# VH-VL binders against Regulator of G protein signaling loco (loco): the designs that were tried, part 7

Target 1, 177 residues: Regulator of G protein signaling loco (loco), of Drosophila melanogaster (Fruit fly) (q9vcx1r247to423)
Amino acid sequence: AALECRVIVGYLGTIEMPKQISHSSKLQTVRSCIRKLRQEKRQPTIVLMCITPDSLSLQSSSGGVLATYSSARLNFVSSSSESENRFFGLVTSAVHNTQIEEEYEPSAGSAAAAGHISISHSCHVFVIDTKLIEHAQHLQRAHEFRLQCTRDPISNLCLEFPNNSEYVVNLVRSMYT

## First folded at step 20 (VH-VL)

Design R4 (from N2 with heavy chain M110F V112Y, light chain Q30K V97Y)
Fold by ESMFold2, look of step 20:
Structure R4 (fold): chain C 177 residues (1-177), chain A 123 residues (1-123), chain B 108 residues (1-108)
Amino acid sequence: as target 1 above (177 residues)
Amino acid sequence: QMQLVESGGGVVQPGRSLRLSCAASGFTFSDYYMHWVRQAPGKGLEWVAVISYDGSNKHYADSVKGRFTITRDNSKNTLNLQMNSLRAEDTAVYYCARDSEYIFTDYGYFDYWGQGTMVTVSS
Amino acid sequence: SYVLTQPPSVSVAPGQTARITCGGNNIGSKSVHWYQQKPGQAPVLVVYDDYDRPSWIPERFSGSNSGNTATLTISRGEAGDEADYYCQVWDSSSDHYVFGGGTKLTVL
């Protein structure tokens, strides 16, 4: 009984978060990113999101790993609002060490004389395909990803094909809290 | 309850200046891009200017560029429009409008409007 | 600069469907927003992002956008729908916000 959850989601894209968003809450930033990508009228790319205690990964239907984020890099997850529940955003971070000091050391207290650490954030936006709630409608996708449905005895829904973003958001939060 | 209240309108002679103010309440003013939109008597809507949430970016319609300056004071929740070198064609109701967007302007819409203040430029 | 074209007026019988068009070059690639303005009042948002409605706007208001034409549709037209209607977009080439010329809807 491995602690692994799998869910089929539509990937809309990733926005590298601009520096000027530091004044905004992460929730407000995720909402803006969701709206931006939604309005670009992209077709979602169907991916398998694999959620384990160690990491979250995205896989294609061919089995290729598109991205893997260790649990330490998972910064924030949220839907757009309580009333809009088809979309969610996942914020990841990356830490960069800029080693300017090793190449040159200015005298007299220049900021470049000290080590520098840079942190970047990305917002990854996903959509839940509600047409896949009923078992007959998701069979082709389950076959493509070699999935066997795990039926929730209370809701009678397949956990791998959720009916809204709240399930996935709460799943990610519970795994990485 | 959200409110946008414009003030500072009036009758002025051509070539003179006027400053409009918009007082905001009921929402976090510093999170929003803000706009001025005007409407000449009997005419349609014309966008005038936009300012980013922190005041760092501004854009103007060609008809007012170089003459009008949009500013904001987030500590007082106020939006301002300084109108210099006024012309007869600047005669309009001026609306303060809130943008729906926090960060991006690519698709901004005006989700809340004030009631407007009338500016009449005549000799 | 980018231009939006609206018919000056549209008439519809009570209970019938009104369609107000907004023409623009490649407008289908843009997000289109619609405002209602009654005499002596400020504009009110009725449709945004092509087809979304604020929660207080009745389902009778809907929108579509493809190709060179966006359309505001008002089902079961009522006298209370009589107003001027404006479409609006943002234009990336100028960083300007552009309104159509407005359409007067008459329900008669």
Scores: ipSAE 0.168, ipTM 0.682, lowest interface PAE 4.6, mean pLDDT 84
Fold by OpenDDE, fold request of step 23:
Structure R4 (fold): chain C 177 residues (1-177), chain A 123 residues (1-123), chain B 108 residues (1-108)
Amino acid sequence: as target 1 above (177 residues)
Amino acid sequence: QMQLVESGGGVVQPGRSLRLSCAASGFTFSDYYMHWVRQAPGKGLEWVAVISYDGSNKHYADSVKGRFTITRDNSKNTLNLQMNSLRAEDTAVYYCARDSEYIFTDYGYFDYWGQGTMVTVSS
Amino acid sequence: SYVLTQPPSVSVAPGQTARITCGGNNIGSKSVHWYQQKPGQAPVLVVYDDYDRPSWIPERFSGSNSGNTATLTISRGEAGDEADYYCQVWDSSSDHYVFGGGTKLTVL
């Protein structure tokens, strides 16, 4: 049985990434995305993040799947900062087939509409709810999502309710590295 | 190392003009909004103007609107402030500051500051 | 115009906790930033986005923001913390960057 990891996180939103981001600037760009969404003071939507070796999915408390990403679509993941590690950004890719309707003048042969394949990137921003770290505090939330808590024997914390984003970031990173 | 160095300050008479410059180094200048902030002697900080990455957008404090013009030359990593119709109340240390916003168009905080250049407007 | 209100001065004994407030209408809905300015020096960012801190700023510096008041907290105050402190926000209605009047912190 493929090891499935489940974590409760708050979803803040998604920002479309600029088309040209160097690998060296990815971290800074993600941090900027996180900051932008934080500044909007949006109320996070609580979601269940399910992580398998092959896919990452987001689920609502009703059990509905909100989004699914294959491991191949996961491009980058990072926490906001060392001082603020509650927030993290996940960058996903999407492939778009844009048919360039070249207005060819009607004259000669069937110019095969060379479909230009474009790749877009989106940054999804999440936040860890530090108020849900203790088992007694997250019982209701666990019930809402039909989760059974798994206690880490070392930290004595429930794996489904992490205390920072580093745990989640490491899980996601293992999917594509 | 990040560095902002202001220049162009001096003593001028009321009604005259002065041009300030800020030389930026240690970062990709064109990726950041830039600001001028001033501080009158013994007073607090006052925001003066902001300019976007490519200079397409500019905003000014009401106190300087119509008199001051903020510009930038990304090829030279330079921020400028043209100050016209100077008044006594414009007397201040003028700081160049980088906006924390990276790539995305939104407001930020001032994460790096220059040492400032003094402008004195007196008869 | 949006206005930020700070006390003109705050005094604390060495080793004590200093709290500098910044009042503003519904400031809790805004992101508040804090700057330290020592005499004859340029301002330095000490807290941003309500409670985040640059890596070169000591952990003694922290921030909070709720309702109509943002607070800069400096724990274990040291003589070196003596400075003017300014809060700052961006006001969307006027598209202005707004500073508080500044607070002089004395550690005696």
Scores: ipSAE 0.604, ipTM 0.842, lowest interface PAE 0.9, mean pLDDT 92
Fold by ESMFold2, last read:
Structure R4 (fold): chain C 177 residues (1-177), chain A 123 residues (1-123), chain B 108 residues (1-108)
Amino acid sequence: as target 1 above (177 residues)
Amino acid sequence: QMQLVESGGGVVQPGRSLRLSCAASGFTFSDYYMHWVRQAPGKGLEWVAVISYDGSNKHYADSVKGRFTITRDNSKNTLNLQMNSLRAEDTAVYYCARDSEYIFTDYGYFDYWGQGTMVTVSS
Amino acid sequence: SYVLTQPPSVSVAPGQTARITCGGNNIGSKSVHWYQQKPGQAPVLVVYDDYDRPSWIPERFSGSNSGNTATLTISRGEAGDEADYYCQVWDSSSDHYVFGGGTKLTVL
């Protein structure tokens, strides 16, 4: 009943981003994160990405939740380029409140007066395994994640096993922004 | 082991051009944003320009925009600064500087510097 | 055009703590970096991202940043600490990198 999109993706890793992100550099920043993790030639961890209006979550094949990002934390998403369509990055933000102990306290004030607020950003990099597009090739993976494939009547492809990163990027963008 | 070696400095008349080069070694050059920073004699540091990993993004200080062009050649591990229409105010030591390992324009700091090359603009 | 302001000089007795300030409008929302420069030498990074040190920089060097002021603190000052010190930020509105005017530290 509730709107939910589920896709199988490979998680490559996470890179801590600057405290500030300029509008003009978000795409280049994601591309640099993708390049760095690709050059390490990591084996991706296969996860189920569940995209709902309230949150984006990553789940293991055992059903354990590896991460959950509320929709308010989702800052930016982009693929590497149109000619390189297997990789995408997801930027999440977190707000930190660091309290400072005082010898005594003046009259009650805002939390900003009592502590320090900072924002951090992380870029999570994912890859699409294009070998899993063919139905015969993804059956084992679907079984491992307890998925029933949802056939797109137009493309005839399984929605849970996308053929490119831009499809997933557009799902995330349409759901949250 | 890491080296940044600037070259191409010299004495030129106002209105002329110079091209500075910076040869990098001992690290993966193509992973880093690179900068030029200058220091006039007896003065403080002034940022000049930045170039992204692949050369697709460039930014310049207002004092040099339109006259200077930063470029890089990742196949040769070189950073360049083309300096046109030089003025007396451009007289400075020019440093090649490497941005941090996690190079994003938002939080960039300069973790390694060359020794500089002197540019003197005088008649 | 974002501006960083530093005092032109600071003096400290040997063994005492030196504090070098860097003023800027809402500088606490920015990441502040600090460089040491000795005469005839290139600058050397001593503090980055407000508080962090490169592994080769002694713990005597520390940093803080809140409100409109960032501070470089050098405890147990010694003659080897005599240098010019610069603060630096990236300004997101202009995509420019900005240095303070520099502070000459003297250890007497």
Scores: ipSAE 0.006, ipTM 0.501, lowest interface PAE 13.3, mean pLDDT 83
Fold by ESMFold2, fold request of step 23:
Structure R4 (fold): chain C 177 residues (1-177), chain A 123 residues (1-123), chain B 108 residues (1-108)
Amino acid sequence: as target 1 above (177 residues)
Amino acid sequence: QMQLVESGGGVVQPGRSLRLSCAASGFTFSDYYMHWVRQAPGKGLEWVAVISYDGSNKHYADSVKGRFTITRDNSKNTLNLQMNSLRAEDTAVYYCARDSEYIFTDYGYFDYWGQGTMVTVSS
Amino acid sequence: SYVLTQPPSVSVAPGQTARITCGGNNIGSKSVHWYQQKPGQAPVLVVYDDYDRPSWIPERFSGSNSGNTATLTISRGEAGDEADYYCQVWDSSSDHYVFGGGTKLTVL
């Protein structure tokens, strides 16, 4: 009933996706966003990603909530490729109602007013620090985020410090599909 | 099998115009930014122009700005370069090149090149 | 008007490692791409994004980029590696694409 996954990831940034992406695959579009932020050569900001059935949240080491996305606004998640397992992108949406800008009729419940809803998308890019896989290597980070590591009975690695982006992508997919 | 085939090169006098064409096949042409890159005989590579996948954005090297116009026709899978007011310095092999990215040009590189077409500007 | 500087030539003995440099102010903050061009042929991409390779390019081709210098490294040089090599970046301030002057690699 109270399912929760927590992983430490590096946040690289967010891109507002262009509205006119007609027939390009969502995978190819997300890969372009990942490449763009990867090539900006930013220092990642380490965050705690908390994945629950109703939302995905990002938290700072101080415990402050940086972002929360309800499960309904999580549209797509993918890694960069099969051969590059360190980066992934998470696509979220936001819903906008533009009734006042285009409708002068006083009724707010008219069919015309309801038909002026717009949706925007953002791609959030993350990186896995593979140098933090071994328990001794991530002790300081676990302390900073007040984490008690959960040992995976199959791999014997800490679940909160994943060794590749595909693991996190699969966690998100399994929670929300 | 990707192909880029340039055509329209030749010998022209200074001040005249020439139109280059590039026929694309083997990939979804309308998904990609496209470029012209040139190389003067015995010299290095010089980027000339870029056009966005839908034709809405264009950029030019300073050496050709105002004289050259890049265009595309996605229904015919063709890229064109209209070269006006040609100068001796425009003498080069002109290559059609595909950008690595289709949404952004940021950090772009040229992952596929045509064979080139020679343009000679002399009297 | 971002400028990339390459040495005009580099020579190596067969089986030895060639290193071709590409100099630019703050080039380490940019993504550097490398092309091989043999006489009478179009350029071919050999390294992109500083150190990534197309799948058909052997692992003996590698790249690095830090500070003011990017380097293309060709291990176990062969006669078939003789070519001109160009570095290239995209310059964010101008939205222009800039090539180095090229380096002629000779394998003696």
Scores: ipSAE 0.236, ipTM 0.712, lowest interface PAE 4.7, mean pLDDT 86

Design R4 (from N2 with heavy chain M110F V112Y, light chain Q30K V97Y)
Fold by ESMFold2, fold request of step 23:
Formats: C-alpha cells, structure tokens, sequence
Structure R4 (fold): chain C 177 residues (1-177), chain A 123 residues (1-123), chain B 108 residues (1-108)
C-alpha cells in the first residue's frame, strides 16, 4: 500500500518572497502573501494536490502534472487562523549554486571554481472550497479528477475534499515531519 | 498600549515650512508602513503620503508631491513630514496612521491612528 | 485619479438598520475599508477587506462589495453610532489611497 494523500484545492497564485522583510517571521510573511492573493479576488484553478513522503505535486483534471516539489524543497506551510480558515500558503525553496570546474578542451587559464550559494523562496497560495464538504456537493469535481471518495470513519467527511485549511496544513506537516 | 502621537503643528504664513513628527510606541515600528492622512476643517479625509518600513519606498498624493517629504527614523520610532511651500489649502489636522500591511502597500488600510496635530496656513 | 462617492447623509430610527453606500467604478474588484469618526476624534477602523471586522467592533457592523457599490451595514442602530463614515480603497494604478467624501449618520 502506497502512502499518498490527495486533496482537491484551488490554486490562487505564487509570490516570490520579498528579500527586505525586516523583523518578519515566516508565519507573518505567509499570512501577508495569503491576504494579498485573497484580496486580488482571483478565480482559483482547481488542482489535485498529491502528498507523498518524497514530494508534493499538483495535477490538473486532465491528469497532467503542473508542479512537483521534492520534500527537501518544502520549507514551511501555514494557514491564517484569523477569519475564514479557508486559505493556506506553502513555501518552497530553491537553492542556486553554479560551479564550473571542468572544461572539455583544457587551455591556458581556467575559471575559478568558487560559486555562490543563494536561496530563494516562493509562497504558493491555495483555497479550500467549503461548499464541497458533502458528497453530493463534490461529485462533479471528483468525477473530473477521477477520484473515489475516501470517507473518514470518525468525521464521515471525504478526505479528498477537506472543510478547512488546517486539515491540509497538518497533513503536509505530518508527512514531512 | 499602542500609541501614535503627532506634534509640530501650528500657525504659519503661506510659503513657509513646518516639520511634523509622530512618536510611535507599543509595537515594532520598523515592521510597518506608515502614512500621513489629513482633514481640512469641516471636510473629509485625504491621504497624503506613505513610507515603507525601511524608508526605501515612498508615495505622495498629487496635491503635495514635490512640496512634502515623508521620512522615518526607526532608531527613534518616529515618522516625520517635512512640509515646504505651504498653502492655505494645506490647513488641516494631520494624522499619523499605521498601515495594516508590513510587506506590501497593496490593499492597505489604516488600523491605528494618532489624534492628530493642527496645521493652520494663513496670513 | 480614482473617485469614491458617498451620500452626504443617512438617517435611521433607533433599532433600525443603516446602510451607507460607497460608489466607484469596478469597486467590486477592490478591497474596501470603512472608518467611523465621531466629532473631535480620530477615525477608527470598523470594517476592512470588504466585510471583516476588528475584534472589538460588534457584529452589528458588516460590509459587502460587488459591482460598482460597496455598502456598510449597521444593524440595530444606536445613538452611539452617530458619526461620519468614510470608505477607502488602495488604487493599484497610482499606488494612492482614496477616501470617499464621508457620510454623516444620524440616529433619530
């Protein structure tokens, strides 16, 4: 049995994290990114988020993989508990290191082998559609993504259609502990 | 506990200058964008200027651009407004206001206001 | 420059619901914030992001924003609600902050 969790979420957008955030915590920064994209009043793109120990991926209803983030790139995840509890942000990191140490045809002169390590962060913002928490309300989306509902025996809710962002945040945190 | 206290208002002749100050306490001043908002006697609110948390980015209303300069000193927790070439139309109560946003100016609102300082420009 | 339009005054009877409008071109695409100002006092935020409230503002204050009109709604109006009310947006094209002209609410 493979360890994979799947959730339907709406993708709102991605913000490259500002470099000049003085005295800011990761939590506070993510909350600002969430608010910015929420207030832009975008139409979310519905995606399937697949969460495995190795990676987190986003898939379209056509089955295409839109993005994959290895577990090593998953830096931080949080919701805003202030108001609504429908949004969360996922921060991914990218390491930029360029080193060139070999050349095919050696000659007089060679480049220095030193490189610079830099890390950039992106905040990806998602929304939970709470209208889809009941089976009859989520049937169209389940059909589009070719999903079978997995019922939680305790809550009786479909795990693929969560009713709040904190469930997804905890799912991501527990997978990559 | 959070306080914004404006000072430096007064009566001045047209064409002269004034410098307003706003002392902040009870929050991490250097995390927030800050604004000046004014209100002429018997009139509505008018936004004047904004400055980013580190002072690197500034915007001004058209009515004051080129005459007013917003600055801040994060080591003293103060916001300032240098007002040059004052006109009768600049007569107003000037409020110091904290932006709700600390990363972006986008969609900002003013979650805390000082009590204002009166500037009167008359001959 | 972007313009917000408010009626100069609104009157309601005590216990009734007051509705204060803020008109603007495509204001429904913006985030609308509302301030209460009592005589001789600084403005106080009562609604932000169209419909959210600071924790100290009673649930009687609510907001909506769609199309060309945003509305501040004050249910069960009280004498203590008498004030000037201003709407405000941030305008993305200018990076300016724009206030409406203000609405004087009277509770008779």
Amino acid sequence: as target 1 above (177 residues)
Amino acid sequence: QMQLVESGGGVVQPGRSLRLSCAASGFTFSDYYMHWVRQAPGKGLEWVAVISYDGSNKHYADSVKGRFTITRDNSKNTLNLQMNSLRAEDTAVYYCARDSEYIFTDYGYFDYWGQGTMVTVSS
Amino acid sequence: SYVLTQPPSVSVAPGQTARITCGGNNIGSKSVHWYQQKPGQAPVLVVYDDYDRPSWIPERFSGSNSGNTATLTISRGEAGDEADYYCQVWDSSSDHYVFGGGTKLTVL
Scores: ipSAE 0.164, ipTM 0.688, lowest interface PAE 5.2, mean pLDDT 84
Fold by OpenDDE, look of step 20:
Formats: structure tokens, C-alpha cells, sequence
Structure R4 (fold): chain C 177 residues (1-177), chain A 123 residues (1-123), chain B 108 residues (1-108)
């Protein structure tokens, strides 16, 4: 059976990251993205996050796939802070072949339009619904997504309903890193 | 450890100029917006000015606009406030503060503050 | 100009919960930050983004923001909590950082 993790989370939105982000600044960048989206006071959309070795997907309660990211596009994941463990950001990368339409001024020789490959990064911000504590609540939500709750034998918690962002971050990291 | 240290405060007459400085350490200074905030004796906090990462963008409170100039030297990790045409109402402790915002240019909160430097404008 | 209104003073008995309000027009749509200032000291951030708290700030400090009122709540008040507390927002219309007038908290 293909390793699959499923979690119910709230999706706040996506923010485009600056083009040049050093590895050392990724964490801080994600935190800033989270903060930015939080400040907008957006209502989260409840989604099912499916995490497999090959891809991470987001699904709506209607069963529609909202987004799919191949494992190759998954760049970074982090929680918001140590003190606030509800929010986390997932960074995905995209490769764009920007054909610089060099306006061919006629006179300059056939320099091969070297297609500049640009990489963009997007931060997808999620929030853990900490109000969903009771199993009865989980059942109702799980039903909406046609899921069954899986109880963790150690914590006795439903795996599909994380109580903190670190749990999800660790799942993603364990799957792709 | 993060540290902001203000200097340059003193007693000046109305109409005179004064330059404040803030020395930053313990973080990458150039990655943060910086602010000046002041507090008149026995009064509340008043935001004075903000400067962007590279100093390309500046904004001032209406009360000081046209008289004060905020600058920074990222090579020296210093924030400055040139205060011209000083008035009695400019009498305050002036704090430098770091903006919490790292990437976005909108707004943040003041996560770190200096100890402040006292400016007294009196005849 | 956007204005934040705080009570000038709040008193609480030791061990009791203090609540400091910050009023502003539709402040619930803004992000509110709170600062503590003890006599002769610089302000210290205690709550940011309505309800988040720096890791070095005790969990006794919490924030809420809805409608026209933000509230800083200090549970189990201690003598050490005596200070001036300021709320702060950013106003997009004026592009100003705006502070409340401050509230003096006394623990009696």
C-alpha cells in the first residue's frame, strides 16, 4: 500500500515569494508570508491534504482536486513560530521558460535567444483547526471529505486532524526530505 | 543578542538641529525596516518615521514631515534621524525600533526597541 | 486620522485578571499589537497580530480583537505587571503607525 498521509487543514492562501531567496532566509520568508496572509483576516478554506511520495494534493469537500504539487516542486515547509503552532507554510517551486521576446531590432546578428530559465517560488499558507478536538467533530468533518478517522495507537488522536502545525510539517518533511 | 543603542540626544534651543543615531547589532540590519518612535515626558508613544531596507523608501509622521530626515547606513549598521527646526513639542525620548517585517513592505510591529535617547528643546 | 482609545488606567488585585481595551473604528479588521512599558524603560512587545505572543512573554498575556475593540488580557496579575500598556495599529489610509494613548495598569 503506497504510503499516504491525509490531514484536514485550513487553506488561507498563496503568496508569491521574492525571486531571490537564500536558503538561510527561507524560514523567515515563510514566516513573513504567513504573517501577511493572516493580516488579511482571510477565512480559511477547509481542505484535505494528501501527502504521498510522488505528490502533495489539496482536495475540497466536494472531492475536487484544488491543487497538486509533484514532489519535485516541494521546496520547503515550516511552521510559523515556536509560540504559534497553528500556521504553516508550504513552499513550491515552478520553472518558467521566459522566452525573452527580445524585440528583434533587425540589425543585431542571430544571437540564439537563450531562453532564461527562471524559478519562481510560492508559499501556500495553512492553518490547523484547533477547534476540532472531539472525535465526534472529526467524524462529521471526515464524513464531508469521505474519510475515516485513523486513531493513533499512541496518542489516541485522529491522524487526519492534527492538533498542531508541527505534526504536518514533520509529515511533509519525512515524506520528501 | 539583539541590541539597539540610541545616541545623540541632548538639550537644544528651538529652531536648532540635532542628529540622532542608533547602532544595531545581533541581526542582519539590512534585512529590516527601522523606525523612530518618540515619547514626550509623561506622555504616550508617537511614531515618528520609518525607513525601508535599503533606504529607498521613507515615511514620516505629519508632525515631523519636512523637518526630520531618517537615514540608514547598512555598512555600519546605523540608523539616523536628522532633526531640523526643532520645536518645544519635539521634546521626547527617542527610540529606535526594528520592524518585524522581513520581506513585505506593508507594515509590521516593533519587535525590538532601543533604550532611547532624550531630546530636550527649550529656550 | 485614525485614533485608538485606551482607558487611562486599570486597576487589578494580585492574582486577578486585568483587561485593557483598545477602541478603534473597525479595529477588528486591523492587526493590533501591544507593548508594555515599565517606568524608565523602553517599550516591550507583549502581543502581536491580535493574539500572538513572543516566546519570552508569559502565557498570562493574551490578546483578542473584534469589532471595534481589541483587548489585552493579563491573567493572574502580578506586581511586576505594573506598567503602561499601549496598543498599536497601522492605518492604511494615512500610512501611519498609530498608538493608543496608553493605559496605566496598577496591581493593588
Amino acid sequence: as target 1 above (177 residues)
Amino acid sequence: QMQLVESGGGVVQPGRSLRLSCAASGFTFSDYYMHWVRQAPGKGLEWVAVISYDGSNKHYADSVKGRFTITRDNSKNTLNLQMNSLRAEDTAVYYCARDSEYIFTDYGYFDYWGQGTMVTVSS
Amino acid sequence: SYVLTQPPSVSVAPGQTARITCGGNNIGSKSVHWYQQKPGQAPVLVVYDDYDRPSWIPERFSGSNSGNTATLTISRGEAGDEADYYCQVWDSSSDHYVFGGGTKLTVL
Scores: ipSAE 0.446, ipTM 0.799, lowest interface PAE 1.5, mean pLDDT 91
Fold by OpenDDE, fold request of step 23:
Structure R4 (fold): chain C 177 residues (1-177), chain A 123 residues (1-123), chain B 108 residues (1-108)
Amino acid sequence: as target 1 above (177 residues)
Amino acid sequence: QMQLVESGGGVVQPGRSLRLSCAASGFTFSDYYMHWVRQAPGKGLEWVAVISYDGSNKHYADSVKGRFTITRDNSKNTLNLQMNSLRAEDTAVYYCARDSEYIFTDYGYFDYWGQGTMVTVSS
Amino acid sequence: SYVLTQPPSVSVAPGQTARITCGGNNIGSKSVHWYQQKPGQAPVLVVYDDYDRPSWIPERFSGSNSGNTATLTISRGEAGDEADYYCQVWDSSSDHYVFGGGTKLTVL
């Protein structure tokens, strides 16, 4: 596996997932998230996704880091469907320490505020820009992100500009699962 | 297999009340918004009402607002429509339909439909 | 209230492509869904989210949505495609589900 994979994708948005999602329903939930954001007809923000064994990061064209997720936070990734292979969702987890300030009445001893750990999940939805598949078409974008294209010898496509979401999904899965 | 079965249709006089029911099977009923959609004879489809997962949120078409009440019993996988103060223009086949939206509160499309139950309001 | 406008009828010859339009103000900003209804039957979803289709719906059925017009396209029309077709959207301003008036498709 490559030490680092870089792909240009469109970011649509993030949806907070319900707290009680079974593993069996994750795919359906991600699909629902994708659908929701698609229905909103949001314009995607072009970002560079950097995938390493340790973390996944999103970067802007200015080189600014928009988000970083450690590998431990990467929970699930999936494409929308076989028929619609432009969209994919990335599920990340976050741990929250909720200090329950139990208003203990003064008389009871220092009961250690048992911090309840809660885990939340967010679905980040991305889209492949099909207009950037051809090398001639994405030269400007590559320059904006200071990318040098890597041509796949088999497909003759540039790895940084995938033609479908499954490619990215497989990259993420291969790196973290 | 997904199934929605409507019941309770019939002939009633104007001003009377009628209660429709829809029995759902083949899916987790409580995970979906549910709808009533009606179709007058020889006319198009008209949305009637929607109810959220737990019944905490309800919306109605203006044409039925204040007269119709949508409810659900998730323990029985049942959707209901209480129709009061019925009018001749309420004459229609009433369909129950599942909302495509899952888990999220946004409104989607109608992915599954019942076969409908006929309601006739006539003097 | 948001209004969807469909032609009352469309006719095509067998093997030809049928196009059913659904007009609405800035409908391109909405997600359009399409239903097929045959006589005496309940509606069936044929296209959703502008262009997606259920797996059991033939690929002959496709959808597009742009500007003020959504279109259901039925390629290689056959007699079995004769039905009423309805477009549908959700209107956020009124929080209503809105159907078009329906289009009767005839394959002659």
Scores: ipSAE 0.602, ipTM 0.839, lowest interface PAE 0.9, mean pLDDT 92
Fold by OpenDDE, fold request of step 23:
Structure R4 (fold): chain C 177 residues (1-177), chain A 123 residues (1-123), chain B 108 residues (1-108)
Amino acid sequence: as target 1 above (177 residues)
Amino acid sequence: QMQLVESGGGVVQPGRSLRLSCAASGFTFSDYYMHWVRQAPGKGLEWVAVISYDGSNKHYADSVKGRFTITRDNSKNTLNLQMNSLRAEDTAVYYCARDSEYIFTDYGYFDYWGQGTMVTVSS
Amino acid sequence: SYVLTQPPSVSVAPGQTARITCGGNNIGSKSVHWYQQKPGQAPVLVVYDDYDRPSWIPERFSGSNSGNTATLTISRGEAGDEADYYCQVWDSSSDHYVFGGGTKLTVL
């Protein structure tokens, strides 16, 4: 697996997932998230996704880091469907320490506030910009993100501008699973 | 494997009541919004009512508000439509339909339909 | 109330492309879904979310939605495509699911 993969994608948004999702329902839930955001017809924000063994990060054209997820937080990734392969969802986890401030009445001994650890999941939805597939079409965008295109010898496409979500999904899976 | 089966249709006089049922199978019933959609003879489709996952939220078409009540029993995988004060205009095939939305509450499309049950309101 | 307008009928020769329109005020901002209904049968979803298609629906079926018009396109029309087609949206202002009047497609 490559030490670093970079892809330009459109970010649609993030949906908080239910607290308890079975592994068997993850795919369906991700598809639901994708559908939800598609229905809202949001304009995608173009971002650079940097995929390394240690973390996945999202960067803006200005070079600012929008988000960073450690590999441990990357839970699930999937495309929407076989028929619509432009969209994919990335599920990340977050650990929340809810210190239940039990208002202990002063008289009872220092019962250690048992911090309940809760895990939340978020689905981040992305879309492939099919208008940026050809090298001539994405030159400006590549420049904006300070990218040098890497041509795939088989497909003759630039690796940084994927033509489908499955490519990105496979990159993520190959890196972290 | 997915199946919706409507029942309870028949012939009734105006002002009377009728209860329709839909039996669902092949999916986790409680995970989906459910709908009733009707079609008068030779006419188009008309949405009637929707019910949320646990039945906490219900919405009705203006044409049936105050007269129809949608309910569900998730333990029995059953959707119901209580129709009161029936009118001639309520004559239609009534379809049970599953909402495409899963987990997240919002509008969707009707991805699965039953075969329908005929309701005739006539004097 | 939000209204969807469909032509009552569309005719196409076998092998030709049928286009069924669904008009609505700013329908392009909504998600449009399409259903096929054959005589004596329940409706079947053929296109959802403007252009997406169930896996069991042939690729000949496609959808588009922009401005005030959504369109269902059926390429290489077959006799088996003869049916009533309905567009459908959800209207947020009324919280209603709204169907078009339906279009009878004839393949002759």
Scores: ipSAE 0.621, ipTM 0.846, lowest interface PAE 0.8, mean pLDDT 92

